# VHH binders against Jacalin-related lectin 10 (JAL10): the designs that were tried, part 25

Target 1, 292 residues: Jacalin-related lectin 10 (JAL10), of Arabidopsis thaliana (Mouse-ear cress) (q8gwi7)
Amino acid sequence: QKLDAIGGKGGKQWDDGADHDNVAKVYIRGGLEGIQYIKFDYVKDGKTIDASIHGVSGSGFTQTFEIDYQNSEYIVSVDGYYDKSGTMQALEFKTNLKTSEVIGYPKGTTKFSLGGVNGKMVIGFHGSAGKVLNSIGAYLTTAPPTKSQLVGGLTGGEPWDDGSNYDGVKKISVTYISTLIRSINVDYEKDGQVVTRYHGMKNGDTEEFVIDYPNEYLISVEGTYNILPDDNVLVIRSLIFKTSKGRISPTYGFVSGTKFVLESQGNAIVGFYGRDGGAFDAIGVYFSPIPS
Below, E stands for the ipSAE of ESMFold2; O stands for the ipSAE of OpenDDE; V2 stands for 0.75 times the mean of E and O plus 0.25 times the DockQ between their complexes.

## First folded at step 14 (VHH; framework vhh_8h63_2)

Design m6 (from r5 with T104V; at its last look DockQ between E and O 0.65; V2 from the best seeds 0.00; counts 0 for: grease 27.5 > 24.2)
Fold by OpenDDE, look of step 14:
Structure m6 (fold): chain B 292 residues (1-292), chain A 119 residues (1-119)
Amino acid sequence: as target 1 above (292 residues)
Amino acid sequence: ELQLVESGGGLVQAGGSLTVSCAASGFTVSSNWMGWSRQAPGKERELVAYIYTGGYTEYADTVKGRFTISRDNAKNTLYLQMNSLKPEDTAMYYCAREPRYGSVYERYWGQGTQVTVSG
């Protein structure tokens, strides 16, 4: 998705393109006359790519804004200020994790916002520049799912990973015994079809928690983990699920040990990963932005 | 043949104490995870306490500090000492051989013993 450039008229058109996976770093040189130039380091196939300077290098100051793309950080929007002459005076970058300082001098200027589309990330920029930056636009793509931390027994059992290539969760079937979680079966929605993944031991009581996808999303997994002393193994002892509609599942298993919460504001759970070894050793999830 | 026989239930006043027992046969209590569950009218059965083969014990938050699960290996009997009883503790109390993770054994229940706590 291409967002039109915002700002003043003038300058020469520049376009870094949309063939990137992320933005790694922003360079801005500002001065009293406005933003002198902007430059981006992009990410493609795990490598950083240097882009050209857009504008001119003058006697101003250079500020940088680093995006931790390796830890799933990405730019979601850019706020800016341009004056009556069409010169960009200040820029502010917002990622999914943090906000940059306002770079430049925003006073006496027209404010704009570029991006801010739910579930999207910036992967490229375009605009116009001459002696100063005149305008800035962006290319958007769907933000990728993010992987949560793994919770529970981190070394026991065998790892499994359903991945994040699903549209949502439709149903969770929890198999449990009185003392712990044994397994989960997850019905995923993928391209209008249901995909079921099975994990763990299947002996025990099984209960289903149905999510009304796409009207409802799984947004939270809570529970507890604690050691089984006889076996000296750390496992998930209880689970609770929460949806975007405020529904809460029953407590499955036995509440014991350390409490955990896997949730991410504005995101839905779209996949699971974990470890199993006769019990449900560990659990993690993939988060994806809830569609607007 | 496996068998669990609970006993010791009865009527007790709030704040009182009661000990329920579970005599097991057909298997060794000390070699299994054993638990006490209870079921109040209109509620689902809930595990309140259980003991590991190694002797470690866990309790539900609702009974922690008040109830004590123990066993007598010589008698092959499981116990639940209940102190500071509350009306909310009123339920049928069941003894069970609890399945272990990775085990193919099913949970085995006794017939239960009724505990009633008057306010």
Scores: ipSAE 0.733, ipTM 0.913, lowest interface PAE 0.7, mean pLDDT 94
Fold by ESMFold2, look of step 14:
Structure m6 (fold): chain B 292 residues (1-292), chain A 119 residues (1-119)
Amino acid sequence: as target 1 above (292 residues)
Amino acid sequence: ELQLVESGGGLVQAGGSLTVSCAASGFTVSSNWMGWSRQAPGKERELVAYIYTGGYTEYADTVKGRFTISRDNAKNTLYLQMNSLKPEDTAMYYCAREPRYGSVYERYWGQGTQVTVSG
């Protein structure tokens, strides 16, 4: 998604493009005369890509702002401040983790915000510049999936991880007995095909919860976990699933012990991870923004 | 051959008491996870009470303080003592042997015994 440049009308257009995975670093020189130039280092296929300086190359001090892209930091929005003459006077960058200092002098200017679209990140910039930066625009893409905390027993069973590289969840089959969950079987969609992953013990009662993907998304996994006295391990005792259409599954298993909720506003569940062995010991999920 | 035979059901007045039993053969009750579940007309089967091999018990909230699960190793029999019975306790009561943590054996249900509680 390309956001039009905002600011003054002067200068020559520039465009770093959108073929990047992230922004690594921002270089700015500014002061009372305005933002003199801006430069971005981008990330593509794990490599830093140096883009062109936009504005006038100077011998003065360059201020920088680093994005910790290797630890899932990304730019969400930029606040800009431009004046009547068409000069960008100040900029402020916001990531999902922090906000830069205001670079430049914003007094007496028009403020705008670029980006700030829920679930989106900036992967490129464009704008106009001559002797100063005049305007700035952005390219947005969907932010990467995030991983929930693992809930349940951390010592029983063995870890497993389906990953987050699925388009969505189409069906969950839950196998349970009177007091605990034995297994789950997840049907994912990937590139128009069903990919099935099974975790846990096969003995018990099995019930399905079907999700009308892509018209409906899995958004919540809730349940309980508690100790098994005979085995001295924590296991998942019950599960409930909730969808974007407000549908709620039956409670599978037996409500006992500590309640958990794995849900993130604006996100769908696109993957599972957990622990299983003698039963279904622990569960976690991957969240990805729901398309608007 | 594995068998579970429930007995002791019947008609009882609200506020009354009843004991149902489940005689087991083909396995040892005290060495298995055992439970009582019930199914009322038009409803799904639900757990009532559960006992683990070490003797620890769990109960559905709707019966806590009124029902007690127990076992008699000499008779290889599971019991459910039901006190302060209510009309909503009316159901077919089933005992089950359940697969424990790590077990590959299937759950086994008895045939059930009817408990009817009148007002």
Scores: ipSAE 0.720, ipTM 0.902, lowest interface PAE 1.0, mean pLDDT 91
ESMFold2 (binder alone), look of step 14: mean pLDDT 84; pTM 0.841

## First folded at step 15 (VHH)

Design n1 (from r5, 13 letters changed; framework vhh_8pnl_2; at its last look DockQ between E and O 0.44; V2 from the best seeds 0.00; counts 0 for: pae O 2.8 > 2)
Fold by ESMFold2, look of step 15:
Structure n1 (fold): chain B 292 residues (1-292), chain A 119 residues (1-119)
Amino acid sequence: as target 1 above (292 residues)
Amino acid sequence: QGQLVESGGGLVQPGGSLRLSCADAGFTVSSNWMAWYRQAPGKERELVAYIYTGGYTEYADFVKGRFTISRDNAKSTLYLQMNSLKPEDTAMYYCAREPRYGSTYERYWGQGTRVTVSA
């Protein structure tokens, strides 16, 4: 999980370590001579950790880049730019949500990329620095599953959340009537065992959609939601599931109202959350990178 | 307990009309979600039309404005007015009492009435 430092020779080695959950903020001071220092605020157990300055404080302006770690943002990669003297001249940070400005003066330099490993995030940095930053390396870990938007009725029923601590989905059993979804029953795999979670009403027609996990992954949940006139409640009216092998389930329920699609390129669905009450009010999913 | 008895089926030429009735002998039609289904030879039963307790209606896409579901609360009777009939509409037609939002009751099927559309 440790990527070797890249850049120029020189400076004293530094190492923030890997015992962090995320990066919260990057502080960089660039000057006429290159990146003068870098500092990272890390996250551990919900708290910000103040790390050391790497380099030398001097006159100039500190530029910052914030990572919205509370909303599932994390650093995926860093582009670096160093010159013939071994000085880091510029850095550019990329997250799963955005790219920073190029911080510093990259003209006339050698560019490199640090990280960008499928399904990984940066949780720590190391490198070398003296009067300037000379080199930078990173610690990677498996990125946590990401939570989709919740679709459907956002106020009816009661919330539920299976979480995302599962290896994959083995089977979805859908109970429905001709006009709406009444419940789902999800069989997850966790460490070679089946974990079952049930949400909604038991009455109706029940059909199963079996996924050949781990040879096949659930990748998409689609459907519709609409107002239920008698009850004046927004509910899930139909569902369709799709897999990594191109299999598509029947349409369960009744296509009516607003269409939704919950899918993410390169990811499998590993968990569900939602709302249920007198039927099946809302649905959301957790995505995790498909193993490669 | 409850019974649902369909009537009004028969033989009709393409473009013709029929009105199906579903008499309720124990379920109060106005207090339940009610539906018409059909089953063509070799096919699964499929929804045709649905009516909620408040009178709102929904239709399968293939209906395309040709059918109208309605009810008469005084007679406790559900109707399906079928216009512009096509050979593809040939099927057994079933009345059903549907489980409502929050209800634990199961669907109850009528006995069916046959509709044949042929030249």
Scores: ipSAE 0.546, ipTM 0.808, lowest interface PAE 1.7, mean pLDDT 89
Fold by OpenDDE, look of step 15:
Structure n1 (fold): chain B 292 residues (1-292), chain A 119 residues (1-119)
Amino acid sequence: as target 1 above (292 residues)
Amino acid sequence: QGQLVESGGGLVQPGGSLRLSCADAGFTVSSNWMAWYRQAPGKERELVAYIYTGGYTEYADFVKGRFTISRDNAKSTLYLQMNSLKPEDTAMYYCAREPRYGSTYERYWGQGTRVTVSA
């Protein structure tokens, strides 16, 4: 997705393109007359790419903003200020994790916001520049799935991971006994096909929670974890599921011990990971932006 | 195996107390997980409390310290002491036993005893 450049019409057009995986670093040289140049280091295939400066290097101060792309940080939006002549006076970058300082002098200028689309990340920039930065635009892509924390027994059983390469969850089958969760079976949607993954023991009562994908998304997993009596192992004791339409599943298992909620605003659950053994030990999820 | 027989139910006023008993002909000291369930009209049967062979107990959230599950091994009897009863506790109460281990899920039920809490 290309967002139009905002600012003045002066200068020459520049375009770094959208063929990047992330932005690693931003360089801005500011002066009293405006932002003199902007430069980006991009990420492609795990490597940093050094792009050209856009503008001129004159007298001023250079400030940098680093994005921890290796830890899933990415730019979500850019706020800026430009004057009546269309010269950029100040910029501020927002990532999913932090906000930069305002770089430049915002006084007496027009404020704008570039990006800020839920579930999107910036992967490139374009604009215009001459002796100063005149305008700035951005390329957006879908933000990658994020991994939740793992909750429950973190050392028992065997780890499993379905990954995040699914479009959504269509059905969850929960097998449980009176006091705890035995297993979950998840039906995923992937490229128009159903993929089923099984985790845990199958002895117990089984109930299904169906999600009307793609009209409905799984958005929350709640539950409790507590020690299993006599065995002295920490396991998942109960589970509840919630959807984007406000549907809530029954409580499966037995509410006991510590409560947990796995939810991320604006995102859907698209994958599960966890640990299982004699019981269902631990659970985690992958979040992905809900298409809109 | 063996029959479970509940008793002790009745009509009580809010704030009152009842003590339910479950005689278990199949009672064993070392192998029986036992529990109390209840089912109110129009609602699903829900677990109230359970006790393991080792004496470990857990309670549903709605119990809030009002009920106590216990067992007398010598009498092969399960008990539920219910204090501070509320109208919302009105239900048929069942005792149950199930094995802790096994490839099959099996639960034995009593016929139930009715508890009515009303002013």
Scores: ipSAE 0.156, ipTM 0.616, lowest interface PAE 2.8, mean pLDDT 91
ESMFold2 (binder alone), look of step 15: mean pLDDT 79; pTM 0.804

Design n2 (framework vhh_6qgx_2; at its last look DockQ between E and O 0.72; V2 from the best seeds 0.00; counts 0 for: pae O 10.5 > 2)
Fold by ESMFold2, look of step 15:
Structure n2 (fold): chain B 292 residues (1-292), chain A 120 residues (1-120)
Amino acid sequence: as target 1 above (292 residues)
Amino acid sequence: QVQLVESGGGLVQAGGSLRLSCAASGFTVSSNWMAWFRRAPGKEREFVAYIYTSGGYTEYTDSVKGRFTISRDHAKNTVSLQMNSLRPEDTAVYYCAREPRYGSTYERYWGQGTRVTVSA
């Protein structure tokens, strides 16, 4: 998706294109006379692409803003500030993890926001520039799912991973006893079909938690983990699920030990991974931005 | 065949004590995770106390901590629940259970229960 350039008229059009996986670094030279140039380092196939400078060198200062693309950081939006003469005076970049300083001098300008589309990230820029940067636009793509930290017993059992290639979670069935979680059975939706994945053992008490997907999303998995003294292994002891409609499941299992919370603002859980040693040793999730 | 037979229930005044016993047959208590559950009038069965195969490790629901003690006797193949400082809310049918442990394929097994009534 291409977002039209916003800002002042003037300058010559430039276009870095959309054939990139991410943005690695932003270089801005500016001063009291405005943003003099901008340059983006892009990522393609694991390699940095050194794009052209847009604008000219002049009086001012150079600032940079790095995107930790190797740890799933990406640009979500850009705030821009342009004046009556059509000169971009300041920029501020926001990622999913942090916000840059305001680069430049925004006083006495018109502010705009570029991007901020739910579930999207910036992979390219375009705009206009001459002696200064006049306008800036962006190319958006769907942001990739992110993987949570794994919690629980990190060395016991065998790893399993459902992946993140699902549209959402429709139902979770939890089997537990008074001291631990035995298993989960997850019904995912994928392209209009139900895909079921099962992890653990079925001996215990089984309860279902149904999610009204796509009108409702799974957003949080909470619980506890603790050592089993007889087996000298850390296992998940309890689980609680929460949805986008504010619904909260019963507490499954037995609350004991270290509390954990797996959630990410603005995201739904679309996949699970973990470890299974004949019970439910560890759990982790995949997050994906909630649509529209 | 697995059997669990609870005994020791009865009527007791608040503040009093009772000791419940559970005689097991068909399996060895010392090699299994054992638990006590209770069902109060109008409620579902709830966890009370748990003993692992290692005799120093037990777990209790919060409402009974410091008042109840689960223990076992290997020679008699029994598990017991010492209930002190009893309260009216402890009124329930108490069940002994064999719980499936980490890696086991056995299902939970319930006894028939013993009734405890705590009068105000």
Scores: ipSAE 0.469, ipTM 0.775, lowest interface PAE 2.1, mean pLDDT 89
Fold by OpenDDE, look of step 15:
Structure n2 (fold): chain B 292 residues (1-292), chain A 120 residues (1-120)
Amino acid sequence: as target 1 above (292 residues)
Amino acid sequence: QVQLVESGGGLVQAGGSLRLSCAASGFTVSSNWMAWFRRAPGKEREFVAYIYTSGGYTEYTDSVKGRFTISRDHAKNTVSLQMNSLRPEDTAVYYCAREPRYGSTYERYWGQGTRVTVSA
């Protein structure tokens, strides 16, 4: 997705393109006359690419903004300020994890926001520049799924991981006894096909929670985890599911111990991972942006 | 042969008390996870309380905490549920169960149930 450049009409057009996986670093040289130049280091196939400078190097000062792309940080939006002449005066970058300082001088300028689309990340920039930066635009792509923390018994049993390569969750089957969760079976949607994953033991009472994908998304997993005293193992004791339509599942299992909530605003759960040791030891999820 | 026989149910006014008992045979209560369940009219069976082996560790569903007490008598090989401050919403058939162990493939064993009715 290409977002139009915002700012003045002066300068020459530049375009770094959209064939990148992320942005690693931003360089901005600012002066009293405006932002003199902007430069980006991009990420492609796990390596940084040094892009060209856009503008000119003057007598200003250079500030940098680093994005921890290796730890799933990415630019979400850019806020800026430009004056009546169409010169960029200041820029501020927002990632999914942090916000940069305002770089430049925002006084007496028009404010704008570039990006900020839910579930999207910036992977490239374009704009215009001459002696100063005149305008800036961006290329967006879908943000990658994020992995939640693992909750429950973190060392017991055997790990399993369904991954995040699904479009959504269609059904969850929970098997439980009076003391703990025994298993979950998840029906995923992938490319119009249903893929079922099985985790845990089959003996116990089984109940199903159906989600009307693609009209409805699983957005939250809640529950409790607690130690089984006789076995001295920490396991998931209860589960509750919530959907994008505000539906809440029954409480499955037995509410006991520490409460947990796995949710991410604007995102759907598209995968599960966890640990199983005869009971459901631990649970985690993958989050992905809900399609608009 | 495993058997569970519940007793002690009846009609009681709100705020009253009942003590349910479950007599087990064919196994030792103190060596097993024992639980009480209940099924209210028009509702699914739900967990009420359970007690672990040997140590007597107990847990309760939230709605009965502070009111109900599960216990076992080793000598009599019984499990009991003392129900105090009873409420109309506690009206249900109460079932005693021997629970499967962690990691086991054993099936839950049920008693026949005993009816508890709490009048307003």
Scores: ipSAE 0.000, ipTM 0.286, lowest interface PAE 10.5, mean pLDDT 90
ESMFold2 (binder alone), look of step 15: mean pLDDT 83; pTM 0.837

Design n3 (from r5 with A96V; framework vhh_8h63_2; at its last look DockQ between E and O 0.75; V2 from the best seeds 0.00; counts 0 for: grease 24.4 > 24.2)
Fold by OpenDDE, look of step 15:
Structure n3 (fold): chain B 292 residues (1-292), chain A 119 residues (1-119)
Amino acid sequence: as target 1 above (292 residues)
Amino acid sequence: ELQLVESGGGLVQAGGSLTVSCAASGFTVSSNWMGWSRQAPGKERELVAYIYTGGYTEYADTVKGRFTISRDNAKNTLYLQMNSLKPEDTAMYYCVREPRYGSTYERYWGQGTQVTVSG
């Protein structure tokens, strides 16, 4: 997705393209007359690519903004300010993890926002520049899946991980007894095929929660976890599932202990991971943007 | 042979108290996870109280503070003391031996005792 450049109409067009996996670093040289140049280091196939300077290097100051792309950080939006002459005066970068300082002088200028689309990340920039940076645009792509925190018993049992390489969840089968969750079986959709993954102990009552993928998405997993006194193990005691259509599953298991909610606005659950032993010990999820 | 026999049910006025009992045979109550479940007409059976082997107890929010689960090891009997009873507590109350953590044993139910709370 290409977002139009915002700012003035001056300068020459530049375009770094969209053939990148991420942005690693931003270089901005600012001065009293505006942003003198902008430069990006991109990421492609795990390597950093040094792009060209857009603008000119004058007698200003250089500030850098580093993105921890190796730890799944990515730019989500750029805010900026440009004056009546069409010169960029200040820029601010927002990632999924942090926000840069405002680089430049924003006072008395027109404010704009570039990006900020849920589930999208910036992978390239374009714009115009001459003696100063005049305009800036961006290329967006779907953000990669994000991993939730693991909740429940974090050290007991055996870890499992279905990964995030699924298109969606079609069905969850929950096996439980009166006091706790014993297992979940998940039917995933992948490239038009159903992939079923089994985790936990299969003895107990089993109920199914069906999701009408691709018309409906699993968006939330709620529940409780608490210690089993006799065994001194922390396990998942109850589960509730919610969908994008507002459907809520029954409460499976027994509500006991600490409540948790695994949910990410604008995203669907596309994978599970966790730990299992004598029961369902821990649960986590992968989030991926819901297609528009 | 395993057996659970509930008793003590009856009609009680709202705000009243009642104690139901469950006499177990064929296994030791104190060595098992035991609970009380209830089922009202048209509703699903729900666990209301639970006692672990070690004696720790858990309760459903709907009965917490009003009901008390206990056991007499000498009598191999499970009890549910119900106080401040409400009409919505009307149900068949079942004694249950639940599978333990990691166990593949099946759940075992009593025949139940009827508790009716009049408003």
Scores: ipSAE 0.697, ipTM 0.894, lowest interface PAE 0.8, mean pLDDT 95
Fold by ESMFold2, look of step 15:
Structure n3 (fold): chain B 292 residues (1-292), chain A 119 residues (1-119)
Amino acid sequence: as target 1 above (292 residues)
Amino acid sequence: ELQLVESGGGLVQAGGSLTVSCAASGFTVSSNWMGWSRQAPGKERELVAYIYTGGYTEYADTVKGRFTISRDNAKNTLYLQMNSLKPEDTAMYYCVREPRYGSTYERYWGQGTQVTVSG
């Protein structure tokens, strides 16, 4: 989980540790003489932790970079730029959602990237600093699952949510009639056991799509939703599933209306949520990084 | 007791027309979601045409513009008018009553009527 510090050799070692859930805010004072200091606010148990300044504080203006940790934003990587004197001259932070400005002056420096490991997030930093920041390293952990948008009828039926605390999907059974989806039955794996969740109406034709978990992952749910003219409600009309091995299910139901795709590169689907009350009104998923 | 009886199938030349019928008893056709599906040898059953209680219709792309679903409430009968028939339309044609939104009623299929389109 610990990435060695990269940069110059000078300064004193510092270490904010790894006992954090996320990073909330970065404070950097940079200038023509290099990065003077860096400071991180961390998150632990829902509270921010105000860590120490690393470097020297003087006259000037501090730039900040905020991480919207309450909405699943986290740092994935940091680009650093250091010179021959061992001084960190610029930094650039990347999250799963955005990239900071380049803070400082990167011209004529050695560039490096810290982190950028698929499915990992930064939860702590360490490095060396004296009168300037000399080097920076990081602590990584597995990023939490991400919830997709909900598609389909957002007001019909009642909500349901399987959550994301499953290892993967082993089988999906789809019940449908000629023009729409009636239900799904999902077999999840959790700690070597099958956990089954059923959502929707039981009347119709049922077909199974088996996934060879853990050798194969469910990666995509696609389909269509459209108004039902008799009822003036939006419902899921068709579903297609795709796996990491390029397998594609039959089209269940009837292709009609607005197409949707629930897919996230590098992630598997590990949970479902949705709405049901007279058909299969809406569907959403949870994504989790596929293990490397 | 529910019953769906298809009739009107037969042999027809390509480019020709044919009407198949589905006489219903035990329920009213106009109060239910009704459809026609077909199954050719070695192929999956596919929806051909569908009619909702309010009269709105939906068609498979493969038959749109050539086939028309309709119903006659006085005779309690569902129809499929098939025009410009192609050999690819050869199949067993089934009438179906399907559960409406919010309904727990079972799907009910007829026995089917064979339509064969020759060159």
Scores: ipSAE 0.648, ipTM 0.874, lowest interface PAE 1.2, mean pLDDT 90
ESMFold2 (binder alone), look of step 15: mean pLDDT 84; pTM 0.834

